# Ledger of designs, part 1: VH-VL binders against Translin-1 (tsn1)

Every score and structure here is a prediction.

Target 1, 220 residues: Translin-1 (tsn1), of Schizosaccharomyces pombe (q9p7v3)
Amino acid sequence: MNKSIFIQLQDQIDKEHSIREKLTAEVDLLDEKLRVLQLLLANCEQNLENQEEILEALEIIKSKTRGLAELASNFPYYKYNGVWDRSIQKVVYLYLLASWTGRLDKSLRPTYSLLSLSEVGQILQVPVFPEESTFHLSIEQYLHAVLSLCSELARQSVNSVISGNYHIPFEALNTIQKVHSSFQVLSLKNDSLRRHFDGLKYDLKRSEDVVYDLRIHKLV
Below, numbering starts at 1 at the first letter of every chain, in headers, positions and changes, except where a header shows other numbers; Kabat numbers aren't used for antibody chains.
F, E and O stand for the ipSAE by ESMFold2-Fast, ESMFold2 and OpenDDE, each averaged over both directions (binder to target, target to binder). V2 = 0.75 x the mean of E and O + 0.25 x the DockQ between their complexes.
[cut] marks letters that were taken out.
Atom coordinates printed by the task and the answers are left out, and those that the model quotes come from them; centres of patches stay.

## First folded at step 4 (VH-VL)

Design p4a (from p2g with heavy chain D56N D58N; framework fv_praluzatamab)
Fold by ESMFold2-Fast, scan of step 4:
Structure p4a (fold): chain C 220 residues (1-220), chain A 123 residues (1-123), chain B 112 residues (1-112)
Amino acid sequence: as target 1 above (220 residues)
Amino acid sequence: QITLKESGPTLVKPTQTLTLTCTFSGFSLTTSGVGVGWIRQPPGKALEWLANIYWNDNKHYSPSLKSRLTITKDTSKNQVVLTITNVDPVDTATYYCARLSEYGYWPDSFDYWGQGTLVTVSS
Amino acid sequence: DIVMTQSPLSLPVTPGEPASISCRSSQSLLYSSGYNYLYWYLQKPGQSPQLLIYLGSNRASGVPDRFSGSGSGTDFTLKISRVEAEDVGVYYCMQSLEYPLTFGQGTKLEIK
C-alpha cells in the first residue's frame, strides 16, 4: 500500500542511476567518433581524400550531439551536465580545429580563423545564452576548447617543421598570440578554466620558439 | 627555378566567359601553406587582387567580383584556372598569376609572378 | 576593406640621391603576432611586379641593400638610399592582414 521513506529513496536512487547509464551510453558513442575525428585532424597537411571522411565525421558528431541534447532535455540540466561536459568541450574543440585547418564549410570562416561561440552554436544547432537551464553550449566549454586548440596547434607546429612546412608554425603562433592576449582581459571565475589557461603560456612559448628558431636559421 | 605562365584568349566579346589558365613549375600545390593568386592591371591603372586558391582547396575572392569569379586547381597538371563570367570592357587588363608564400612560409605574399597576359574586351 | 594610400604618386629623383615612398593603411596592419602584414612591390616598365619587402621590413631574396622598409601599424616607408637608373618603375604597397587583399594606387619613380 504505502511505501516507506527508505523504499521511496531506493526508487529515486535507481531512477537516477538509470538516467546516468542512458546518458553515459550516448556519451560513449559520441566519444568514439570524437577519437576518430581527432586522428583524422592530427596533421594540418592532410590530403584532399580525407576531406570527405572529415566532413562525414563532423556531421555524425553533430547528429550524435543533437541526440544527446534531446535525451538530456528530459532531465535536470545541472544535475547531469557533468556526464557530457568534457565530451561537448571536445566537440567544440574539433569543430574549431576543422575550421582552422580549412576543412569545414568556408562560407563561415577563412582558413586559420577562430569560430566564435555563437558560430559554433549555429553550426551544432545548440542554444547559447539560454534563458532557462536547457541543454546549451556554455562559455566555459568554448574557452576550454579554444585552449585545447592552442595546445594542438603548438604540437602540430613542431611536426610541420619536421615535414619541412614553415607556413603552419607562423599561422599557429598568430592564433595562439591572439588567444593569449584575449584571455588576459577576462576575469576567470572557474578554477578548472584558470588551470587550463595557465598551460597556455607554455604552448605560446613552444610556438614562439619554433618560429624564432626558423627565423634565426633563415627558414622563415 | 620557380616559373608561372598565364594562357587564355587575348580578345573576348562583352557578355562572354573568360577562362585563364596558370601553368607553373618548380613547386607543388600539395605543399602545405602554398597557394596561387590572380591579380589584374587595367592599362595605366593600379594592381587589383582577384582571387586566391591554396593547397587545401581553400578559396578567397574579391567581394566586388565574387559572383563572376571561379578559381580551381588541378594539382596533377600544376595548373590553376580562373573563370570570369559576363565580361565587359572594364575587364580589359593584363592578368597575372602569382605564387603565394616564399618557400611556403610567408602567408599571402606574392613572391613569384607570371609574365602576364593582356585580355582585351571589345564589342 | 582596408584602404592603402601612397604618397607621393609621382617621384622624380636625381640618380645617386635618396628616395622615400610612404604608404598609409586605413587600419593597423600590426597583428598580435608582432608582424605588420605589409609588402612592397616594384613593377619596372613592361615587366611583372617583383617582391621587394615582406612583412614590413624584410628584404626579399636578391633585393639590394639600398632598399629598406620601415614603419608599423598604419604608417610605412620604403627608402632607397641611392637611386640607380634600374630602380625606375611603379612601387606598390599591399596589405594581407584581411581579405580582400588591397594594393596602394602606386608611386611612379622617374629619373629627372
Scores: ipSAE 0.000, ipTM 0.418, lowest interface PAE 16.5, mean pLDDT 84

Design r4a (from r2f with light chain N32Y; framework fv_regdanvimab)
Fold by ESMFold2-Fast, scan of step 4:
Structure r4a (fold): chain C 220 residues (1-220), chain A 123 residues (1-123), chain B 110 residues (1-110)
Amino acid sequence: as target 1 above (220 residues)
Amino acid sequence: QITLKESGPTLVKPTQTLTLTCSFSGFSLSTSGVGVGWIRQPPGKALEWLALIYWDDDKYHTTSLKTRLTISKDTSKNQVVLTMTNMDPVDTATYYCARIYSGKYFPYGMDVWGQGTTVTVSS
Amino acid sequence: ELVLTQPPSVSAAPGQKVTISCSGSSSNIGDYYVSWYQQLPGTAPKLLIYDNNKRPSGIPDRFSGSKSGTSATLGITGLQTGDEADYYCGTWDYSLDAGVFGGGTELTVL
């Protein structure tokens, strides 16, 4: 059957809307689990009793991320990646945070160090540097996640002092300093990423101030 | 008691594909944090790491052999299988499988090893 | 070439102490846990040390590990003839996305 040009366009519009709805539904389920894990990781204390809950949340997030990747692989990456980009940034961020705090069930990195983009991809079973049309973890998502980690570490440095843990501020400062130095050698081509990086100087200053205060009071 | 045992051909001709099976007992690859890896040792030479598979099907391979190696698991059979394509006399070695040591708080190491199986590649 | 460098051999008398070094880089020992393995002649390797300095159940406290910067050290005190073996360090290497072993050190107890 012949369809008019406008009927064919309506079919295409409906198809794309249906695809976005399916992807959005999977993203919403992932976001629910990301909120749970973020609350569980709000404290850097290594000996928290919530370890089992953290491992469960990490496994669910990995499963949901792979489900999203499988669904998304059926559709053009650059047309639909805006649907999941922020959520996948948060997946990477929370895995970086869980690894840094020593909470991952298997550890390729010691506590207080950074997972690489490739290591996050391996843990999540999601490709990195693939053909442009497939679901993958992007360099941009990873760099945003690293910057988000630094902001969280600066925040937790203040809170760890309040709770009597004086080790966390030193490890946080070390991580933030390394990230700051590394970013300065990068030629950032993305305005959003450059803006996010501009915030890092405040996280660095905040972290420095916490450590400086601890040393003046001879707590370390 | 945890045990692992390697099985497969003892003789392989050049260009053929080697298939080795690691059969284990006393643990499950459905247990979070557990993995099984493959290591080889040519006669009189050092240990060489080959591949690793985790409970969640995460797979890792040595970069120099990545195009020749595949690792897979059958959790219901308690087996991990390594295949290596295009065998060469230089691949003659004792092949070991081992459990990655996973405890409550993130230990890294291979804590229980199989006895090893010797594979000779000759033309 | 090997990514982790160990001395090819060390020797000492019974009752003495030896140390075996393992030298790497920031892509491996610098950022990751180090494990150590003992391989008696004709046998499979056995885990001696994991997480830089921890001993599995059953490993005597004569065996110890340490890590500083991009190097790790295995220490053995009160040497016994039964300690005569090859010793390997192992870790993860980020640039290779793979596990790596050192070249091994042959310990002779004179």
Scores: ipSAE 0.000, ipTM 0.415, lowest interface PAE 17.6, mean pLDDT 83

Design r4b (from r2f with light chain N52Y; framework fv_regdanvimab)
Fold by ESMFold2-Fast, scan of step 4:
Structure r4b (fold): chain C 220 residues (1-220), chain A 123 residues (1-123), chain B 110 residues (1-110)
Amino acid sequence: as target 1 above (220 residues)
Amino acid sequence: QITLKESGPTLVKPTQTLTLTCSFSGFSLSTSGVGVGWIRQPPGKALEWLALIYWDDDKYHTTSLKTRLTISKDTSKNQVVLTMTNMDPVDTATYYCARIYSGKYFPYGMDVWGQGTTVTVSS
Amino acid sequence: ELVLTQPPSVSAAPGQKVTISCSGSSSNIGDNYVSWYQQLPGTAPKLLIYDYNKRPSGIPDRFSGSKSGTSATLGITGLQTGDEADYYCGTWDYSLDAGVFGGGTELTVL
């Protein structure tokens, strides 16, 4: 064996490491803004004062996601997608949450429903179902985001009752039930997604318990 | 300052062997990750990569000319020598030597080039 | 045989933007760093871009590089008459175990 073959291998290792470092730096910047938006949406319980901050955070996240997509397009998608996979799941999740709660635009009108994968792609200006292996939103990222939404909706159901909002638990239960029914017809072949789906039964039960408590309370 | 300079005959007859020397300063070919390569350019045509030698004596040649090309180094003299056998008029070109650094930033890039030497093959 | 393909020529007016493409395969551009070289008339080539998108000291930021899959692109903004030159992409090819250059692109600033 000559040394130039090992130099090629070392160069490949160094190149891949350098690429992962560059991608990780962009992901870290995105993650910072995702934490900010998550906090704003978790504490937004009909609070009009934070709507401008939410719209600003959504736009920054969209911009940073496009920047990440541009950088990632210089490198093999399937080799490096593990670097941004969880962050893009969180981007999708926060857009789903903002849409469900009515925070996606100035109308303040909740949808109480799911944006489709295609709709999220249109909003973010990122491909879905591409012909080439380019940066895109995956089915798996979308499904993880939907499951994360259900967990957050179950949590917010408890908080909304405390705040005197009895409508949110009913809409949350309806959403979680539809997701649970839809997932049961899917043949999931991804272990991570199956494990995440196993958690949905707890979100469903928590949401059911809140609604059942409200029904019993209203009988008096 | 890093410099490279090509030297050798400017006229070669068909079937003869061409020998070109690249003399350099400002770096050593004993430094790990450093190499020197040869590139040629026929009049009005594109750059053609020919050969490369690394600090550890590892050698590479373009596939189409591999049987005609040899590359060697003399580390103590800061020289790299290219020989090309059985010269033909189509081999008329400007021949360049250049430094390659196979470290983090220049794994396959030629960062410093010589001025080039023109070789004409004619009867 | 050319393993990397570039357009033979591009042109634009001073102050405009041009892009020069370089198309290859998985054994070269797909798996390796791409370098770009500028060759002014009558001179030796000069390294302009390395490691996809990095500039050597002294190269203005109006020169940029990018790569997508098996293709690379050189971008030049704010064109100046001094940019008239031939531009070459270069990389390593693992299948050939050799360096390769594109066919070159002549840039004319009108």
Scores: ipSAE 0.000, ipTM 0.388, lowest interface PAE 24.7, mean pLDDT 84

Design r4c (from r2f with heavy chain F106W, light chain N32Y; framework fv_regdanvimab)
Fold by ESMFold2-Fast, scan of step 4:
Structure r4c (fold): chain C 220 residues (1-220), chain A 123 residues (1-123), chain B 110 residues (1-110)
Amino acid sequence: as target 1 above (220 residues)
Amino acid sequence: QITLKESGPTLVKPTQTLTLTCSFSGFSLSTSGVGVGWIRQPPGKALEWLALIYWDDDKYHTTSLKTRLTISKDTSKNQVVLTMTNMDPVDTATYYCARIYSGKYWPYGMDVWGQGTTVTVSS
Amino acid sequence: ELVLTQPPSVSAAPGQKVTISCSGSSSNIGDYYVSWYQQLPGTAPKLLIYDNNKRPSGIPDRFSGSKSGTSATLGITGLQTGDEADYYCGTWDYSLDAGVFGGGTELTVL
């Protein structure tokens, strides 16, 4: 007798599935471009050969992020944000990395500088610090991105020494130290963020070790 | 020439404390980025990481043995000492010390090893 | 508890190629560089590969390393009888705040 209730529930299930499929398709297109940019930024050394490709990839990523934001604004933020959360973290991370390596625009941002959350929001033209439940860059996304940056800088510091570039390790250490000091002020209430932050002490130690090794000129 | 050599008792009774000394030459623990670690290997079994001490006195211990392990250094003597309390027959193993040079073999790669010292725990 | 998983044994004929896998998780191989160690019978281990794919001076190019995601692989080409040994992967684990080794792989040259 209550078959109409199950028909209504099936309709709602189908509607939500359709929304997730549309959002996932948009995220997949964004992820494709994120993978390309990540490969282009794999080396912290300033390299003019791929500069135009990097700028093109950044602009495409910005455009696709805005498109995702427009689509997502039609649906409840907290119900569907899990579909794009990781990809937006990666957008923020790659913009931080591109800025730090001097790939965005050196006249506006010094090389080896860390963009703030507000600056990333301005560049991507998306809101930060939500006043309502609308598409926005979250504090958690930014903090995860900063921690990912520190891990990448520590990794590239080791590789830059092996390739004979001794400047990058000093700049990486400076950035990681500032991030570490800043995080110690924060009371983290998110488990995934706390676990990610636990890794920062090893990135710091690794970065310190690279710089100390350069100073003593042993095994390099 | 970098060399490390383990020394200590070869026979230990159950419940006793084991003290092993790693004496080294060709490098100093005053050098930034250098550390010395301890690894053990029971007869016919796998390598088991035990502990590590860095030039700055930063110390690490394997979780399963943390309450039983103490690692210390004497930079002026070029020595690192490992102490393990409450010895048991299952602790019978060859104990190695090894150098870690973080600037080249990070994270915690061990590039030069001692010959090992065999410790037998029996009653 | 086994943190890094290796096959217990591998075998091949002289001149052939073998690969030895090492599987971990995001807290170890996923985030950190992998080292490989060769232990000949009756001897202390020797560093064979560091930083995933780099060889110390004196290690022949027959030995190679690679890493993808949470797994690492040691490759040996042109297998020689002198390569009979136990091979161990090693890395750092941030959740344990400690170094970890794999269970080891016995290589037999038949």
Scores: ipSAE 0.000, ipTM 0.428, lowest interface PAE 17.1, mean pLDDT 83

Design r4d (from r2f with light chain Y33W; framework fv_regdanvimab)
Fold by ESMFold2-Fast, scan of step 4:
Structure r4d (fold): chain C 220 residues (1-220), chain A 123 residues (1-123), chain B 110 residues (1-110)
Amino acid sequence: as target 1 above (220 residues)
Amino acid sequence: QITLKESGPTLVKPTQTLTLTCSFSGFSLSTSGVGVGWIRQPPGKALEWLALIYWDDDKYHTTSLKTRLTISKDTSKNQVVLTMTNMDPVDTATYYCARIYSGKYFPYGMDVWGQGTTVTVSS
Amino acid sequence: ELVLTQPPSVSAAPGQKVTISCSGSSSNIGDNWVSWYQQLPGTAPKLLIYDNNKRPSGIPDRFSGSKSGTSATLGITGLQTGDEADYYCGTWDYSLDAGVFGGGTELTVL
């Protein structure tokens, strides 16, 4: 019960290290499935045959995200959130992309719009409001995910034209323009988010250039 | 499981105003990229596009009937209402409402249609 | 006063192929996507083709669409008696700021 100061400090270091290792292991398993889903969604407009694999990957990611949330809820959120922050940003991003492209369910109906933070929370069955030790989806994670979506939509616009699909570039431009307008109204108090937002101007220009090229060549 | 259904009077006298309601389920007009349009078809004639309203309250009307047509929505009730003033026997037709999806500037087509409601204009 | 022109009728025998044309201008077909609708007798129209050449779920691959310049074409292969219907092309017209339909084509399967 009575320990020397140095033995007590070593015990605390060992305990924190053990917690980080457990969280990192869960995150690594989640990251493996995120890589798989990202590859499946990279050619979504051309390959409808992979829909069952996409639905399976989405369900596994949802399950693993909930498992991480349950584990993480036993520890101080703000002390350990750095372990999963980037991976959860990617979870949100891939669900936004799957929704936009029509891959969230068997209907194969693209939304061409953004799921709200609350809608993502409902789908993943994790909270979106902060509590002292409770795992939750953050506003910053959502906004980073939205910006990542815009970059991917600009990339897919180029690939869509190569594949003979001239509709996707216009929907992508519409989405990116709305995101750009919305972000200009926001007072961003996070340097990482501001830097990510600075990249949006390049995605907007890429998307505009694709649409402009289609109009010049009278393809639309 | 998306459905649309038209409702309104089946008989209208010349010079009266027609009011038709489109009630829908399985989608919301709060969703970006979604709109609801009205189309009519006189007996034995072609489809005629009438009007369209988008999620953001942006409205379009066919040029020939623009002064006679108004379109409005009640997003909370999942309803779109079309009114047409100064009815004439030539306006006798089956009136359809239909969903449009996938953006304002580059519409995808009308993917789900109501069953239609027949309106006869006679004295 | 239709801005999109379709032939009024077309006919073919079961198992044959038929094509239905839709002709417009740069302000409609030239700069926009074309959709096609099937209307069976006594029923509401049904979307067959969107974005020039895409099929909604449930539409058999016997139905196809294409677009070249200011004209679009609906193709139907392996004709069946159940394909007897009116077929309409539709698109947006930028100069009118409105949707437009063709005059319709009556398909008779002999």
Scores: ipSAE 0.000, ipTM 0.407, lowest interface PAE 18.6, mean pLDDT 84

Design r4e (from r2f with heavy chain K104R, light chain N52R; framework fv_regdanvimab)
Fold by ESMFold2-Fast, scan of step 4:
Structure r4e (fold): chain C 220 residues (1-220), chain A 123 residues (1-123), chain B 110 residues (1-110)
Amino acid sequence: as target 1 above (220 residues)
Amino acid sequence: QITLKESGPTLVKPTQTLTLTCSFSGFSLSTSGVGVGWIRQPPGKALEWLALIYWDDDKYHTTSLKTRLTISKDTSKNQVVLTMTNMDPVDTATYYCARIYSGRYFPYGMDVWGQGTTVTVSS
Amino acid sequence: ELVLTQPPSVSAAPGQKVTISCSGSSSNIGDNYVSWYQQLPGTAPKLLIYDRNKRPSGIPDRFSGSKSGTSATLGITGLQTGDEADYYCGTWDYSLDAGVFGGGTELTVL
């Protein structure tokens, strides 16, 4: 009878819902740790007082990301990746920020430089460009994270001036200019990424204004 | 020494285009970080941000009215012009122009305002 | 659209202290300085507070601004009858690509 078919469909719906709930629970735990690290990284200025806490938070986030990857490997990647996509974007973003500010212990790049997608994958021990459909860092996640970094650097350059640190605005502007130039070469095929990229010009102009203000007031 | 003054028609019929001019003195739109914006206020209602133009000719418009608004400047004349198409009675308001000082995305606020010009949209 | 939320009214007695709140999001107040404007009846708005907590010449030190997270506050001490006005917060919103104002707060001095 047709009702039997609908009962079978309900069972499949319930199974998929259960999978999403399990994945969401892991994502929620990861998000808690991401919030902690974000607070610790809210200031670009070197502060060794919280260095151990930052390293601890980075290791916890790496561990939680691997746990999520192992759980997710049991299910179709493209069916469920929406559950963790934004959180993984934030993982990449915070690792980019920690590396840029010189807070990452074994950084592959010098302070004030940008980690590549492959370097982030190496640090997190998560695949990039996999042959099979498996948990991996996507190009889109990396590009969103880079754009988020630029927004944060523009914001923190303002705060660094308030604190009397005039070096950070120049490094932030340099990074944002390089990102802006690089993005202009890309043919973006994703509407969300294109919208996020549209915001980059504001970060660039904000950073330029901070540097121009420093020059006008003869602080640089 | 810094002054801004709005000018334009006080009465506009529905569907017509409104053109307002902001004439200013005591500063130049050739100065980096300086801009001029337009704000309106319907009778008894809140301030509504409309548009802004910066020294480098970069332009911004409120999303709800973006297709109807055009902002331009003539730096040599010390003027900024706002054009709004397809006027409706709900567009009846006092229109202000104001200077923004010290940065495009790091604004220190609109520090000097014109007196405002009242525009009534009626048949 | 209302992006910044202010209480519609606030009241206090002469000589008292009053605060007016302005709530937004990370794309506006969280990432930018908040300006405050006073509008006396029948007049153009006047800038009270800009940058972090600066006042234009002629604005008494009874007016102060502060920001925490995605909220900003205007403080007025030693309240006077001449302070009766509408007060607006304003800032930039990066996600909207536009300036935004709060809905305004009517201050009544009892």
Scores: ipSAE 0.000, ipTM 0.424, lowest interface PAE 17.6, mean pLDDT 83

Design r4f (from r2f with heavy chain S102E, light chain N32Y; framework fv_regdanvimab)
Fold by ESMFold2-Fast, scan of step 4:
Structure r4f (fold): chain C 220 residues (1-220), chain A 123 residues (1-123), chain B 110 residues (1-110)
Amino acid sequence: as target 1 above (220 residues)
Amino acid sequence: QITLKESGPTLVKPTQTLTLTCSFSGFSLSTSGVGVGWIRQPPGKALEWLALIYWDDDKYHTTSLKTRLTISKDTSKNQVVLTMTNMDPVDTATYYCARIYEGKYFPYGMDVWGQGTTVTVSS
Amino acid sequence: ELVLTQPPSVSAAPGQKVTISCSGSSSNIGDYYVSWYQQLPGTAPKLLIYDNNKRPSGIPDRFSGSKSGTSATLGITGLQTGDEADYYCGTWDYSLDAGVFGGGTELTVL
């Protein structure tokens, strides 16, 4: 093999590695803030005093997501999307959770509903549905985030009963049932997303069990 | 009290089919949210998740073995059966069955385990 | 293949504190609850922690669990000789549509 060709291939390898390292560094910084926000939101029914911390974490995550989007826009989307895909799914998930639980703003009013993909894009100020393969929030990322929300709502249903909050299980079940019904009519072409949806059955059963037990106790 | 017990052959030859039965008491697979799964452990190695069946006959199998695994239940007999085809010496392991209850322990939490049954695959 | 990574061993003296980590990805720990199992020599595994941080009846409070992002941690305080065992983390993986276990951690009490 020609030595010059080998040198060109090595240059490409080094360049791609350098790009992945830069993207990974930004993703790591975002992931740290995502972990903090997730922990704050996990206890949201128990502690309203952390609202200012939640608002600060949401703003930092929005800022870091914008910075990642700007950096990533310099490189081929589909070649490097795997570096940030998981973290962006989590950004969307945490914004959905914050909205559902009433932690997205100072009103502390739960929506008990889903932000649309377009609404999340507007809040984060990142594109959705671009004509070109530029950095954007994908349908798949949004759908994964919705399924992750359902898993968390099923968990919070159990915890809310323990803490004496009986409203949350009914709202969680309502949300999970609507998501389950909506996915049933969707023709999924993504293998990972279809498997994630198959797991939704567990969240639905868990949520149904909590509500069933609650209704029996109230009726007898 | 809840108990589960595995039964089946202790010795199988390569290429044969293994059939293991999990017999249980203290709960019923007619109860919503209840399931029974199978886990195996080769000597000195880690736990490996194999399969799970729920009260509503919903079934799950590990991807690496799914073409070889069949799980079924007989609710009236309080039994769950695991079948694994084309046995190989590497399938030598202790096989466990365990209960799952989704409302309290979630699908990933196996709350009560059988004692395990050792299956050796050799010619 | 293992999709959940645990250290192969950990050791400490009686009365000390140990921490066992379990590292996964968004398709498992990131989206699902983590359970922990204790396996004493020659016995079947026993559920020690479920739903990330909850204890079944009869499990002492010196055993604790936590989850952050795609990693989970089992903590054991006031270590006792009877804690010498193999510890496994477990969860669901939506990419595999299956349950998964970590490789296990052997705890030795010195």
Scores: ipSAE 0.000, ipTM 0.447, lowest interface PAE 15.0, mean pLDDT 84

